# Ledger of designs, part 15: VH-VL binders against Coenzyme F420H(2) oxidase (fprA)

Target 1, 148 residues: Coenzyme F420H(2) oxidase (fprA), of Methanobrevibacter arboriphilus (b1a7s3r263to410)
Amino acid sequence: VTIVYDTMHYSTQKMAHEIAEGIMAEGYDVEMFFLHEDERSEIVKSILDSKAIAIGAPTINDEPYPSIGDLMYYLKGLRFERTGIKRKAVTFGSMGGKGGTPASLGKDLGEYGFDVVDTCEVYYVPDEEENKACFKLGQKLVEEAKKI
Key: E = the ipSAE of ESMFold2; O = the ipSAE of ESMFold2 at other seeds; V2 = 0.75 times the mean of E and O plus 0.25 times the DockQ between their complexes.

## First folded at step 7 (VH-VL; framework fv_ponezumab)

Design Q6c (from Q6 with heavy chain F99W; at its last look DockQ between E and O 0.85; V2 from the best seeds 0.00; counts 0 for: pae O 4.3 > 2)
Fold by ESMFold2, look of step 7:
Structure Q6c (fold): chain C 148 residues (1-148), chain A 118 residues (1-118), chain B 112 residues (1-112)
Amino acid sequence: as target 1 above (148 residues)
Amino acid sequence: QVQLVQSGAEVKKPGASVKVSCKASGYTFTHYYIHWVRQAPGQGLEWMGRINPSSGSTKYAPRLQDRVTMTRDTSTSTVYMELSSLRSEDTAVYYCARWGYYGSFDYWGQGTTVTVSS
Amino acid sequence: DVVMTQSPLSLPVTLGQPASISCKSSQSLVYSDGNTYLNWFQQRPGQSPRRLIYKVSNRDSGVPDRFSGSGSGTDFTLKISRVEAEDVGVYYCMQGTHFPYTFGQGTRLEIK
């Protein structure tokens, strides 16, 4: 399973970690990527080798981070709907205002050929209940991926 | 309790290589990037590069990229930094540091002194 | 590379008096998320560096109230309101916004 996130701040990174813990609790390996630090080619390679992905970014001024847009543009060009496998996906993120980044990313991923199973968005910083929800989101992603 | 424990001091001759280890404990190893920073005697800090422990992906400071290699072993939660073709100006204390929340280093190893002489 | 310039490089201070360290960057340190990743580290003699301030003005846990950070864009300041003997060491600013990450040259704080 491949987790990609776009943030240096605590909230979205914490959510990515909790999702990863949920996946690893089910006995599966996770490759985690921070968009601004990792090469896009390595991220895409990991996605192509995965049955399931999690993509996250915070909402800034009610808009996604620019760098996540670059990855999404590249994924659009790969036309995953033509692979014959509808990979499972979740989206996640934090918000400081209106929000909506996870839903927007999910819509785009659906258009690109992913089966978006769920989304998770928190206001500012996840509380303990929201952390547990992210953990369970990772477990759910694995459960859905096993159906492929 | 987050800890980064580095291997012991080394003395090397010019032209040799050195491999320094950094063992992480107290957290999920694959969640945090590990960076390497060095400090020549009486000098400031120089960023050398970093490794993504989950994937093994690396990124190096441009002026060192021809000589530095970073690897990791997830089974032992250990990161390695190897510097080849050593020169006297590579004499320094080498630190590993965890890239934590807020885009900076939250935990540092104790440092490994590498001396390049003769 | 983003050049980080500290002043002064040597800072002798009388116990109980304030100290101020300037750090200037050659480029804006505002990241795409709107935050400024300017950090301050303290290195006591013979020790590893320790983070004091992150994101310009936020004190790390366990850092005394006498430390404060300020600034924006390319100009930043670390202040110690009343210097204590334990504050002896070298202080570094560091930017985490632009690759490769870079440090200031350090400011040696000494008690005179």
Scores: ipSAE 0.312, ipTM 0.778, lowest interface PAE 4.2, mean pLDDT 84
Fold by ESMFold2 at other seeds, look of step 7:
Structure Q6c (fold): chain C 148 residues (1-148), chain A 118 residues (1-118), chain B 112 residues (1-112)
Amino acid sequence: as target 1 above (148 residues)
Amino acid sequence: QVQLVQSGAEVKKPGASVKVSCKASGYTFTHYYIHWVRQAPGQGLEWMGRINPSSGSTKYAPRLQDRVTMTRDTSTSTVYMELSSLRSEDTAVYYCARWGYYGSFDYWGQGTTVTVSS
Amino acid sequence: DVVMTQSPLSLPVTLGQPASISCKSSQSLVYSDGNTYLNWFQQRPGQSPRRLIYKVSNRDSGVPDRFSGSGSGTDFTLKISRVEAEDVGVYYCMQGTHFPYTFGQGTRLEIK
């Protein structure tokens, strides 16, 4: 499973970690990528080799971060719907204002050939219940990916 | 709680190589990138590169990329940095550091002195 | 590479007096996420560096409130409002926005 996120802020990074813990609790490996640190080519390679992905970004001016948009456009060009496998996906993120980035990313991934299982968005910093929800989201992603 | 513990001091001859270890504890090893930074005697800090411990992918400072290799062992929560074709200019203290929340180094190892002489 | 220029490189200060260290980058440190990844580290004699300030102005845990950071774009400042004996050491700015990451030359703070 491949987790990609674009922020150096605590909230989205914490959510990514909790999702990863949920996946690992089910006995599966996770490759985590942070867009600031990792090259797009390595991220795309990991996604191509995965049955499931999680993509996260915070909302900025009611829009996704530009670097996430670049990745999303590249994924569109790979034509995942032509592989005959509908990979599982979740989206996540934090908001300080209006929000809606996880839902928008999920819509785009669905158009690109992914089966978007769920989304998760939190205000500012996830509380204990929201951390548990992210953990369960990771477990759910694995459960859905097993159906492929 | 979070700790990065490095291997001991090394003395090497020019042309040899050195491999420094950095063992992480107190957190989930694969969640955080590990970077390496060195400091020559009486000099400032130089960023050498980093490794993504979840994937094993690496990125190196262009000045060092032909001589440095970083690896990790997830079963022991350990990162390794190997520097080959050593020169006297490579004499330095080598630090591992965790790339943490807020986009910078939040924890540092104790440093490993590498001396290249004779 | 982004060049990080600190001034002064040597800073003798009387105990209890303020200190100010400048750091200037050769290009903007604003990242695509809107954050500025300018950091300050302190290295006491014989010790590993430790983080003081992240993202320009945020103090790390356990850093006394006499330390403050400010600036934007390419010009940044670390201030110590009242220097204590324990503040002796070398202070580095670092940018984490552009590959490869780079440090300033360091400012050696000493008590007169």
Scores: ipSAE 0.316, ipTM 0.787, lowest interface PAE 4.3, mean pLDDT 85
ESMFold2 (binder alone), look of step 7: mean pLDDT 94; pTM 0.949

Design Q6d (from Q6 with light chain S32Y; at its last look DockQ between E and O 0.82; V2 from the best seeds 0.00; counts 0 for: pae E 4.4 > 2)
Fold by ESMFold2 at other seeds, look of step 7:
Structure Q6d (fold): chain C 148 residues (1-148), chain A 118 residues (1-118), chain B 112 residues (1-112)
Amino acid sequence: as target 1 above (148 residues)
Amino acid sequence: QVQLVQSGAEVKKPGASVKVSCKASGYTFTHYYIHWVRQAPGQGLEWMGRINPSSGSTKYAPRLQDRVTMTRDTSTSTVYMELSSLRSEDTAVYYCARFGYYGSFDYWGQGTTVTVSS
Amino acid sequence: DVVMTQSPLSLPVTLGQPASISCKSSQSLVYYDGNTYLNWFQQRPGQSPRRLIYKVSNRDSGVPDRFSGSGSGTDFTLKISRVEAEDVGVYYCMQGTHFPYTFGQGTRLEIK
């Protein structure tokens, strides 16, 4: 499973880690990518080799940041709907105002050929219950990916 | 309690290679990148590169790219930095550092002194 | 590579007095995500570097409030409002916005 995130705040990285813990609790390895540090080509390679992905970005000004947008544009060009595999996806993020980035990313991924299973969005910093929800999201993603 | 514990000091001849280990504990190893930074005697800090422990992917400073290799072993939570074709100017203290939540190094290893001399 | 220029390189200061260290980058350090990855590290004699300030102005945990960071774009400052004996060491700025990551030359803070 491939987790890609872009962080403005600690919150989105914390959510990514909790999702990863949920996946690992089901016995699966996770490749995690932080857009600031990793090359797009390595991220896309991991996505192409995966049955399931999680994509996260914070919501500020109701727009994803340029680096996540660049990745999304590249995924659009790959035309995943033509691969014969409908990969599973979740989206996640934190918000400080009008939210909706996880839903927007999910809509885009659906148009690109992914089966978006769920989303997870929190205000500011995830509390204990929201951390558990992210953990559960990772477990759910694996459960759905096994159906492929 | 996050710790990065590095292997001991090394003395090497020019032309040899050195492999320094950095063992992580107190956190989920695959969640955080490990970077390497070196410091020549009496000089400042030089970024060498980093490894993504989850994927094994690496990125190296262009000046060192042809001579440095970083690897990891997830079963032992350990990263390795190997520098080949050693020269006297490679004499330095080599640090591993964890790339933390705020896009910066939040934990550092104790440093490994590598001395390259004839 | 982005050149990080610190001044002064040597900073003798009287205990209890303020200190200020300048760091100037050859390029803007604002990244696509809106963050400015300008960091300050402290290296006490014989020790590993320690993160002091991240993202321009945020103090790391355990860093006294007498330390503050400021600046934007290409010009950054680390201030110590009242220098204490434990502050002796070398201070480095570092940019993490552009590949490869680069450090300033270091500023050696000494007690007069």
Scores: ipSAE 0.288, ipTM 0.782, lowest interface PAE 4.3, mean pLDDT 85
Fold by ESMFold2, look of step 7:
Structure Q6d (fold): chain C 148 residues (1-148), chain A 118 residues (1-118), chain B 112 residues (1-112)
Amino acid sequence: as target 1 above (148 residues)
Amino acid sequence: QVQLVQSGAEVKKPGASVKVSCKASGYTFTHYYIHWVRQAPGQGLEWMGRINPSSGSTKYAPRLQDRVTMTRDTSTSTVYMELSSLRSEDTAVYYCARFGYYGSFDYWGQGTTVTVSS
Amino acid sequence: DVVMTQSPLSLPVTLGQPASISCKSSQSLVYYDGNTYLNWFQQRPGQSPRRLIYKVSNRDSGVPDRFSGSGSGTDFTLKISRVEAEDVGVYYCMQGTHFPYTFGQGTRLEIK
C-alpha cells in the first residue's frame, strides 16, 4: 500500500501514520511518500505497483495545496481505468476552515479509475477518537483491497 | 522515548570506505526520514543526504553524490551511511537525525567520529 | 545551493544581557505551500545539535521562552532576551525549503 501526503503539517502527517499503522496491523507493508521530499516518478511507480493507495493533503483557505495538484494531474494522464484493476483508495486531510480537500481528491481519483472507499477530514489536529478512525480506515482499505 | 544510537569511532586510511550505522528505537522506524549531517573538527554542519526508510529511496548532496550510499534494514530499524574513496577532508563527526514533525530534525544521534589519516 | 550567512560568527555576551544572531539566505525560503522552512539549532560544547526553533518562530518543546525567532523571506533573527550560562555553544540556522538543505556557518556564543 502506498501512502502519499502533501506538506509537513502535523495533523496530516499524524493521520498518515495512523492509517499506516492500521494497514501494518493487517500484515501488509506500506510505502510512505511526502511530496516535499520524494520524487514524483518514484511515487507514481509505487502507486502503479499497489492495489491500494491513500492520498492526503490539508486545506488552506478552502484550496488544496499545489503540489498535490501536480500529482493528481499526472495520475489523470496515466488512465488507470485501462489497467484492468480498479485499485482501492482513501483520501484524508486536515483543515483550518471550510475544508473539502479529501472529498475533491476522492472525486478526482474516482474519475481516474480508482475505487474510493472512504474519505477522512479533521479540524486542525486529530483527537484520540479521530486517530482511532484513521487506524480503522487503514484496516478498511486493506479489507477492500483483498476483494480485488 | 526516541533514540538514535550510532556505531563507534572509525579510523581509516585514504582511499578506504567507512560504513556508519544508526539504530532507531522508540518509534515506528518507517514513518520518519533519516538524514545524515557531518561536522569537520572545529567547523560547521554539512548536510549529506537522507533516506526514506519505508521505500529505501535516497537523495544525496550533489558534491557527495558519487561517494555516498545510504541503506536501511527495516528488520533491525537501522540506517547505514557508507562513504567511499575517503580523503583527509572527510575527517568529521557524522550524525544521523530524524526528520520529524514540522519539517526539521527533532532527534539526533550521538555522533560517530571518522578519522582519515595516512 | 542556497547560501546561509550568519552574523556575527563570534558573539561574546555578558550574563543577563540580550543576544541577537542574524541569518540571511541567498534565496527566498518561502515554499509554495506558504510555509518558510527556516530552523535554528543549538550545539552545546561536546554535544549533538538540538532543535530550538522551527518554521521561523515556533519554539520546540522544552525551549525557554527567552529564545525567539523572527524574520521572513531571506532575513531571519534569533534572539535571546537574557543570556544565561547554559546558553554557551554554537547556533546554526538551516533552510529546508530548497534541495540540498544547507546550514549557516554557525555563531559561537560565549560569556565574556
Scores: ipSAE 0.284, ipTM 0.783, lowest interface PAE 4.4, mean pLDDT 85
ESMFold2 (binder alone), look of step 7: mean pLDDT 94; pTM 0.945

Design Q6f (from Q6 with light chain R59L F99R; at its last fold request DockQ between E and O 0.71; V2 from the best seeds 0.00; counts 0 for: pae E 2.4 > 2)
Fold by ESMFold2 at other seeds, look of step 11:
Structure Q6f (fold): chain C 148 residues (1-148), chain A 118 residues (1-118), chain B 112 residues (1-112)
Amino acid sequence: as target 1 above (148 residues)
Amino acid sequence: QVQLVQSGAEVKKPGASVKVSCKASGYTFTHYYIHWVRQAPGQGLEWMGRINPSSGSTKYAPRLQDRVTMTRDTSTSTVYMELSSLRSEDTAVYYCARFGYYGSFDYWGQGTTVTVSS
Amino acid sequence: DVVMTQSPLSLPVTLGQPASISCKSSQSLVYSDGNTYLNWFQQRPGQSPRRLIYKVSNLDSGVPDRFSGSGSGTDFTLKISRVEAEDVGVYYCMQGTHRPYTFGQGTRLEIK
């Protein structure tokens, strides 16, 4: 499973870690990518080799980070529906205001050929209950990916 | 608690290689990038490169890219930095550091002194 | 590469007096998210570096409040309101906004 996130802050990175813990608890490896650090080509190669992905970004000024947009544009061009499988996906993120980035990313991924099984968004910092929800989201993603 | 424990001091001849280990504990190893920073005697800090432990991908400082190799072993939660074709100017303390929240290094190894002399 | 320039490079200070260290970057450290990833580290003699301040002005856990950070864009300052004996060491600024990450040359703080 491939997890991609873009934030230098605490909240979305913490959510990514909890999702990863849920996946690992099911016995599966996770490749994690921070968009500031890793090259887009490496991330896309990991996604192509995965049956499940998680994509996260915070909502800032009610808009997603620009670097997520670059990745999403590239994924659109790959036409994943032509690979013969419909990869599973989740989206996640934190917000300080209106929010809506996970839902928007999920809609886009669905149009690009992914089966978006869930979306998770938290206000500012995830509390204990929200951390557990992210962990369970990782488990759910694996459960859905096994159906392929 | 989070801890980075590095291998012991090394004395090497010019032209040799050195491989320094950094064992992580107290956190999920694959969640955080590990960077390497060195410090020559009486000098400042020089960034050498980093590794993504989850994927194994690396990026190196351009001045060192032909001589440095970073690897990891997820089963032992250990990263390795190997510097080849050693020169006397490579004499330094080598640190591993965890890239944490807020775009900076939150935990550092104790340092490994590498002395290159003939 | 972003060049980080510290001044002074050597800073002798009398115990109990204030200290101030300047750090200037060759380009803006404001990231696309609106945050500025300028960090300060302290390295005591014979020890590994320790993070003092992240995002310009936020004190790391366990750092005394006599330390403070300020600045924006390309011009940053670390201040110690009253220097104590334990503050002896070298102080580095570091930028985390641009790859590769870069450090200032260091400022050696010493008690005179």
Scores: ipSAE 0.599, ipTM 0.844, lowest interface PAE 1.6, mean pLDDT 87
Fold by ESMFold2, look of step 11:
Structure Q6f (fold): chain C 148 residues (1-148), chain A 118 residues (1-118), chain B 112 residues (1-112)
Amino acid sequence: as target 1 above (148 residues)
Amino acid sequence: QVQLVQSGAEVKKPGASVKVSCKASGYTFTHYYIHWVRQAPGQGLEWMGRINPSSGSTKYAPRLQDRVTMTRDTSTSTVYMELSSLRSEDTAVYYCARFGYYGSFDYWGQGTTVTVSS
Amino acid sequence: DVVMTQSPLSLPVTLGQPASISCKSSQSLVYSDGNTYLNWFQQRPGQSPRRLIYKVSNLDSGVPDRFSGSGSGTDFTLKISRVEAEDVGVYYCMQGTHRPYTFGQGTRLEIK
């Protein structure tokens, strides 16, 4: 399973970690990528080798980070709908205002050929219950991916 | 409690190589990047590169990229940094550091002194 | 590479007096998320570096509140309101906004 996130802050990174813990609790390995740090080519290679992905970014002034947009544009060009594999996906992120980044990313991934099984967005910093929800989201992603 | 424990001091001849280990504990090893930073005697800090422990992906400082290799062993939660073709200017203390929240290094290893002398 | 320039490089201070260290970057450190990833580290004699401040002005856990950070864009300052004996060491600024991450040259703080 491949998790990609774009934030240097606590909230979305914490969510990515909790999702990863949920996946690992089911006995699966996770490759995690921070867009500020990792090369796009390595991220795309990991996604192509995976049956399931999680993509996250916080909302900046009610918009996604630019670098996540560049990744999404690249994924659009790969035409996953033509691969014959309906990879599973979740989206996640934090917000300080209107929000909506996880839903927007999910819509785009669906158009690119992914089966988006859920989204998760938290206000500011995830509390204990929201951390548990992210953990469960990781578990859900694995359960859905097993159906492939 | 997060801890990074590095291997012991080494003395090397010019032209040799050195491999320094950094064992992580107290957190999920694959969640955080490990960076390497060195410090020559009486000098400042120089970034050498980093590894993504989850994927094994690496990036190195351009001046060192031909001589440095970073690897990891997820079963022992350990990162390794190997520097080859050693020269006297490589004499330094080598640190591993965890790239944590807020875009910076939150935990550092104790340092490994590497001395290169003829 | 973003050049980080500290001033002064040597800072002798009388115990109990304030200290101020300047750090200037060759490029804006404002990231696309609106945050500024300017960090300060302390290295006491014979020890590894310790993070003091992240995101310009936020104190790391366990850092005394006599330390403060300020600044924006390309100009940043670390202040110690009353220097104590344990504050002896070298202070580094570091930018985490642009790759590769870069450090200032360091400022050696000494008690007169």
Scores: ipSAE 0.616, ipTM 0.852, lowest interface PAE 1.6, mean pLDDT 87
ESMFold2, look of step 7: ipSAE 0.561; ipTM 0.831
ESMFold2 (binder alone), look of step 7: mean pLDDT 92; pTM 0.913
ESMFold2 at other seeds, look of step 7: ipSAE 0.517; ipTM 0.817
ESMFold2, look of step 8: ipSAE 0.567; ipTM 0.831
ESMFold2 (binder alone), look of step 8: mean pLDDT 92; pTM 0.909
ESMFold2 at other seeds, look of step 8: ipSAE 0.596; ipTM 0.844
ESMFold2, look of step 10: ipSAE 0.567; ipTM 0.835
ESMFold2 (binder alone), look of step 10: mean pLDDT 93; pTM 0.915
ESMFold2 at other seeds, look of step 10: ipSAE 0.577; ipTM 0.844
ESMFold2 (binder alone), look of step 11: mean pLDDT 92; pTM 0.907
ESMFold2, fold request of step 12: ipSAE 0.468, 0.436, 0.493; ipTM 0.796, 0.787, 0.800
ESMFold2 (binder alone), fold request of step 12: mean pLDDT 92, 92, 92; pTM 0.905, 0.905, 0.906
ESMFold2 at other seeds, fold request of step 12: ipSAE 0.451, 0.512, 0.468; ipTM 0.771, 0.807, 0.789
ESMFold2, look of step 12: ipSAE 0.508; ipTM 0.811
ESMFold2 (binder alone), look of step 12: mean pLDDT 92; pTM 0.909
ESMFold2 at other seeds, look of step 12: ipSAE 0.552; ipTM 0.828

Design Q6v (from Q6 with heavy chain F99V; at its last look DockQ between E and O 0.81; V2 from the best seeds 0.00; counts 0 for: pae E 3.9 > 2)
Fold by ESMFold2 at other seeds, look of step 7:
Structure Q6v (fold): chain C 148 residues (1-148), chain A 118 residues (1-118), chain B 112 residues (1-112)
Amino acid sequence: as target 1 above (148 residues)
Amino acid sequence: QVQLVQSGAEVKKPGASVKVSCKASGYTFTHYYIHWVRQAPGQGLEWMGRINPSSGSTKYAPRLQDRVTMTRDTSTSTVYMELSSLRSEDTAVYYCARVGYYGSFDYWGQGTTVTVSS
Amino acid sequence: DVVMTQSPLSLPVTLGQPASISCKSSQSLVYSDGNTYLNWFQQRPGQSPRRLIYKVSNRDSGVPDRFSGSGSGTDFTLKISRVEAEDVGVYYCMQGTHFPYTFGQGTRLEIK
């Protein structure tokens, strides 16, 4: 399973870690990519080899950050909707105001051919219950991916 | 608690290689990037590169790219940095450091002194 | 590479007096998420570096409140309101916004 996020913002990174913990608790390996640190070509390769992905970014003014936008544009061009396999996806993120990035990313992924299973969004910093929700999101992603 | 423990000091001749280990404990190893930073005697800090322990992918400082290799072993939660074709200017203390939630090094290893002489 | 320039490089200070260290970057450190990943580290003699300040102005846990960070864009400052004997060491700014991460040259703080 491939987890990608684009921010050094504490909240989204913490959510990515909790989702990864949920996936690993189900016995599956995770490749985690932080767009600031990792090359997009390696991320795309990991996504192409995966049955399931999790994509996250924080939201400010309802706009995705440039790095995640570039990745999403690349994924659009790969035309996943024309394959016989519909990979599973979740989206996640934190907000400081209006929010909506996880839903927007999910909508885009759906149009690109992914089966978006769920989303998770928190205000500012995830509390302990929200951390548990992210953990469960990782477990749910694995459950859905097993159906492929 | 979070701890990064590095291998012991090394003395090398010019032209040799050195491999320094950094064993992580107290956290999920694959969640946090490990960076390597060195410090020559009386000098400042120089970033050498980093490894993504979940994928094994690496990025290196351009001036060291031809000589440095970083690897990891997830089963032992250990990162390795190997520097080849050693020169006297490579004499330094080598640190591993974890990148935490804020794009910054929140935990550092104790340092490994590498001396290149003669 | 982003060049981080510290001044002064040597800072002798009388105990109890304030100290101020400047750090300037060759380009903006504002990341696309709106945050500025400018950090300050302290290295006491014979020790590994220790994080003091992250994201310009946030003190790490266990860092005394006499340390403060400020600045924006390309200009940043670390201040120590009242220097104590334990503050002797070298202070580094570091940027985490751009690849590769880069450090300032360091500022050696000494008691006069």
Scores: ipSAE 0.361, ipTM 0.764, lowest interface PAE 3.6, mean pLDDT 84
Fold by ESMFold2, look of step 7:
Structure Q6v (fold): chain C 148 residues (1-148), chain A 118 residues (1-118), chain B 112 residues (1-112)
Amino acid sequence: as target 1 above (148 residues)
Amino acid sequence: QVQLVQSGAEVKKPGASVKVSCKASGYTFTHYYIHWVRQAPGQGLEWMGRINPSSGSTKYAPRLQDRVTMTRDTSTSTVYMELSSLRSEDTAVYYCARVGYYGSFDYWGQGTTVTVSS
Amino acid sequence: DVVMTQSPLSLPVTLGQPASISCKSSQSLVYSDGNTYLNWFQQRPGQSPRRLIYKVSNRDSGVPDRFSGSGSGTDFTLKISRVEAEDVGVYYCMQGTHFPYTFGQGTRLEIK
């Protein structure tokens, strides 16, 4: 499973870690990518080799993060519906005001050929219950991916 | 308790290679990037590069990219930095450091002294 | 590469007095998310660097409140409100916004 996120903020990074813990608890490998640090071609290769992905980005000050938008544009161009695999996806993120980024990303991924099974959005920082929800989201993603 | 423990001091001849290890404990190894920073005697800090331990993906400082290789072993929670074609100016203390939350180094290894002399 | 310039390079201070260190970058350090990834590290004699300040002004866990950071864009300052003996060492600014990551030259703080 491939997890990709764009933020240096605690909240979205913590959510990515909790999702990864849920996946690992089910006995599956995770490759995690932080868009600021990792090369886009390596991220896309990991996505192509995976049955499931998680994409995360915050909505902060009502501004989108340019690098996550660039990744989404790149994924649109790859025409994943042509690969013969209906990959599973989740989206996640934190918000400090106007939300909806995970839902919007999920809609876009669905159009790109992914089966988006859930989304998760938290206000500011995840509390303990929200951390558990992210953990369970990772478990759910694996459960859905096994059906492939 | 988060801890980064590096391998011991090394003395090498010019032209040789050195491989420094950094063993992580107290956290999920694959969740956090490990960076390498070096410090020549009496000098400041120089960023060398970093590794994504979940994927093995690397990014190196352009000045070093032809000579540096970073790898990791997820089974032992250990990252490695190898510097080849050593020169006397590579004499330095080499640090590994974890990038935590907030995008900055929150834990550092104790440092590994590498001395390059004929 | 982004050049990080610290001033002064040597800073003798009297115990109990304030100290101030300047760090200037050759490019804006504002990242695409609107935040500025400018960090301050302390290196005591014979020790590894320790993070003091992240994102311009946020003190790391366990850092005394006499340390504060400020600035924006390309101009940043680390202040110590009352210098103590344990503050002796070298202070580095670092930018994490642009590849490759770069450090200032360091400011050596000494007790007079």
Scores: ipSAE 0.330, ipTM 0.768, lowest interface PAE 3.9, mean pLDDT 85
ESMFold2 (binder alone), look of step 7: mean pLDDT 92; pTM 0.901

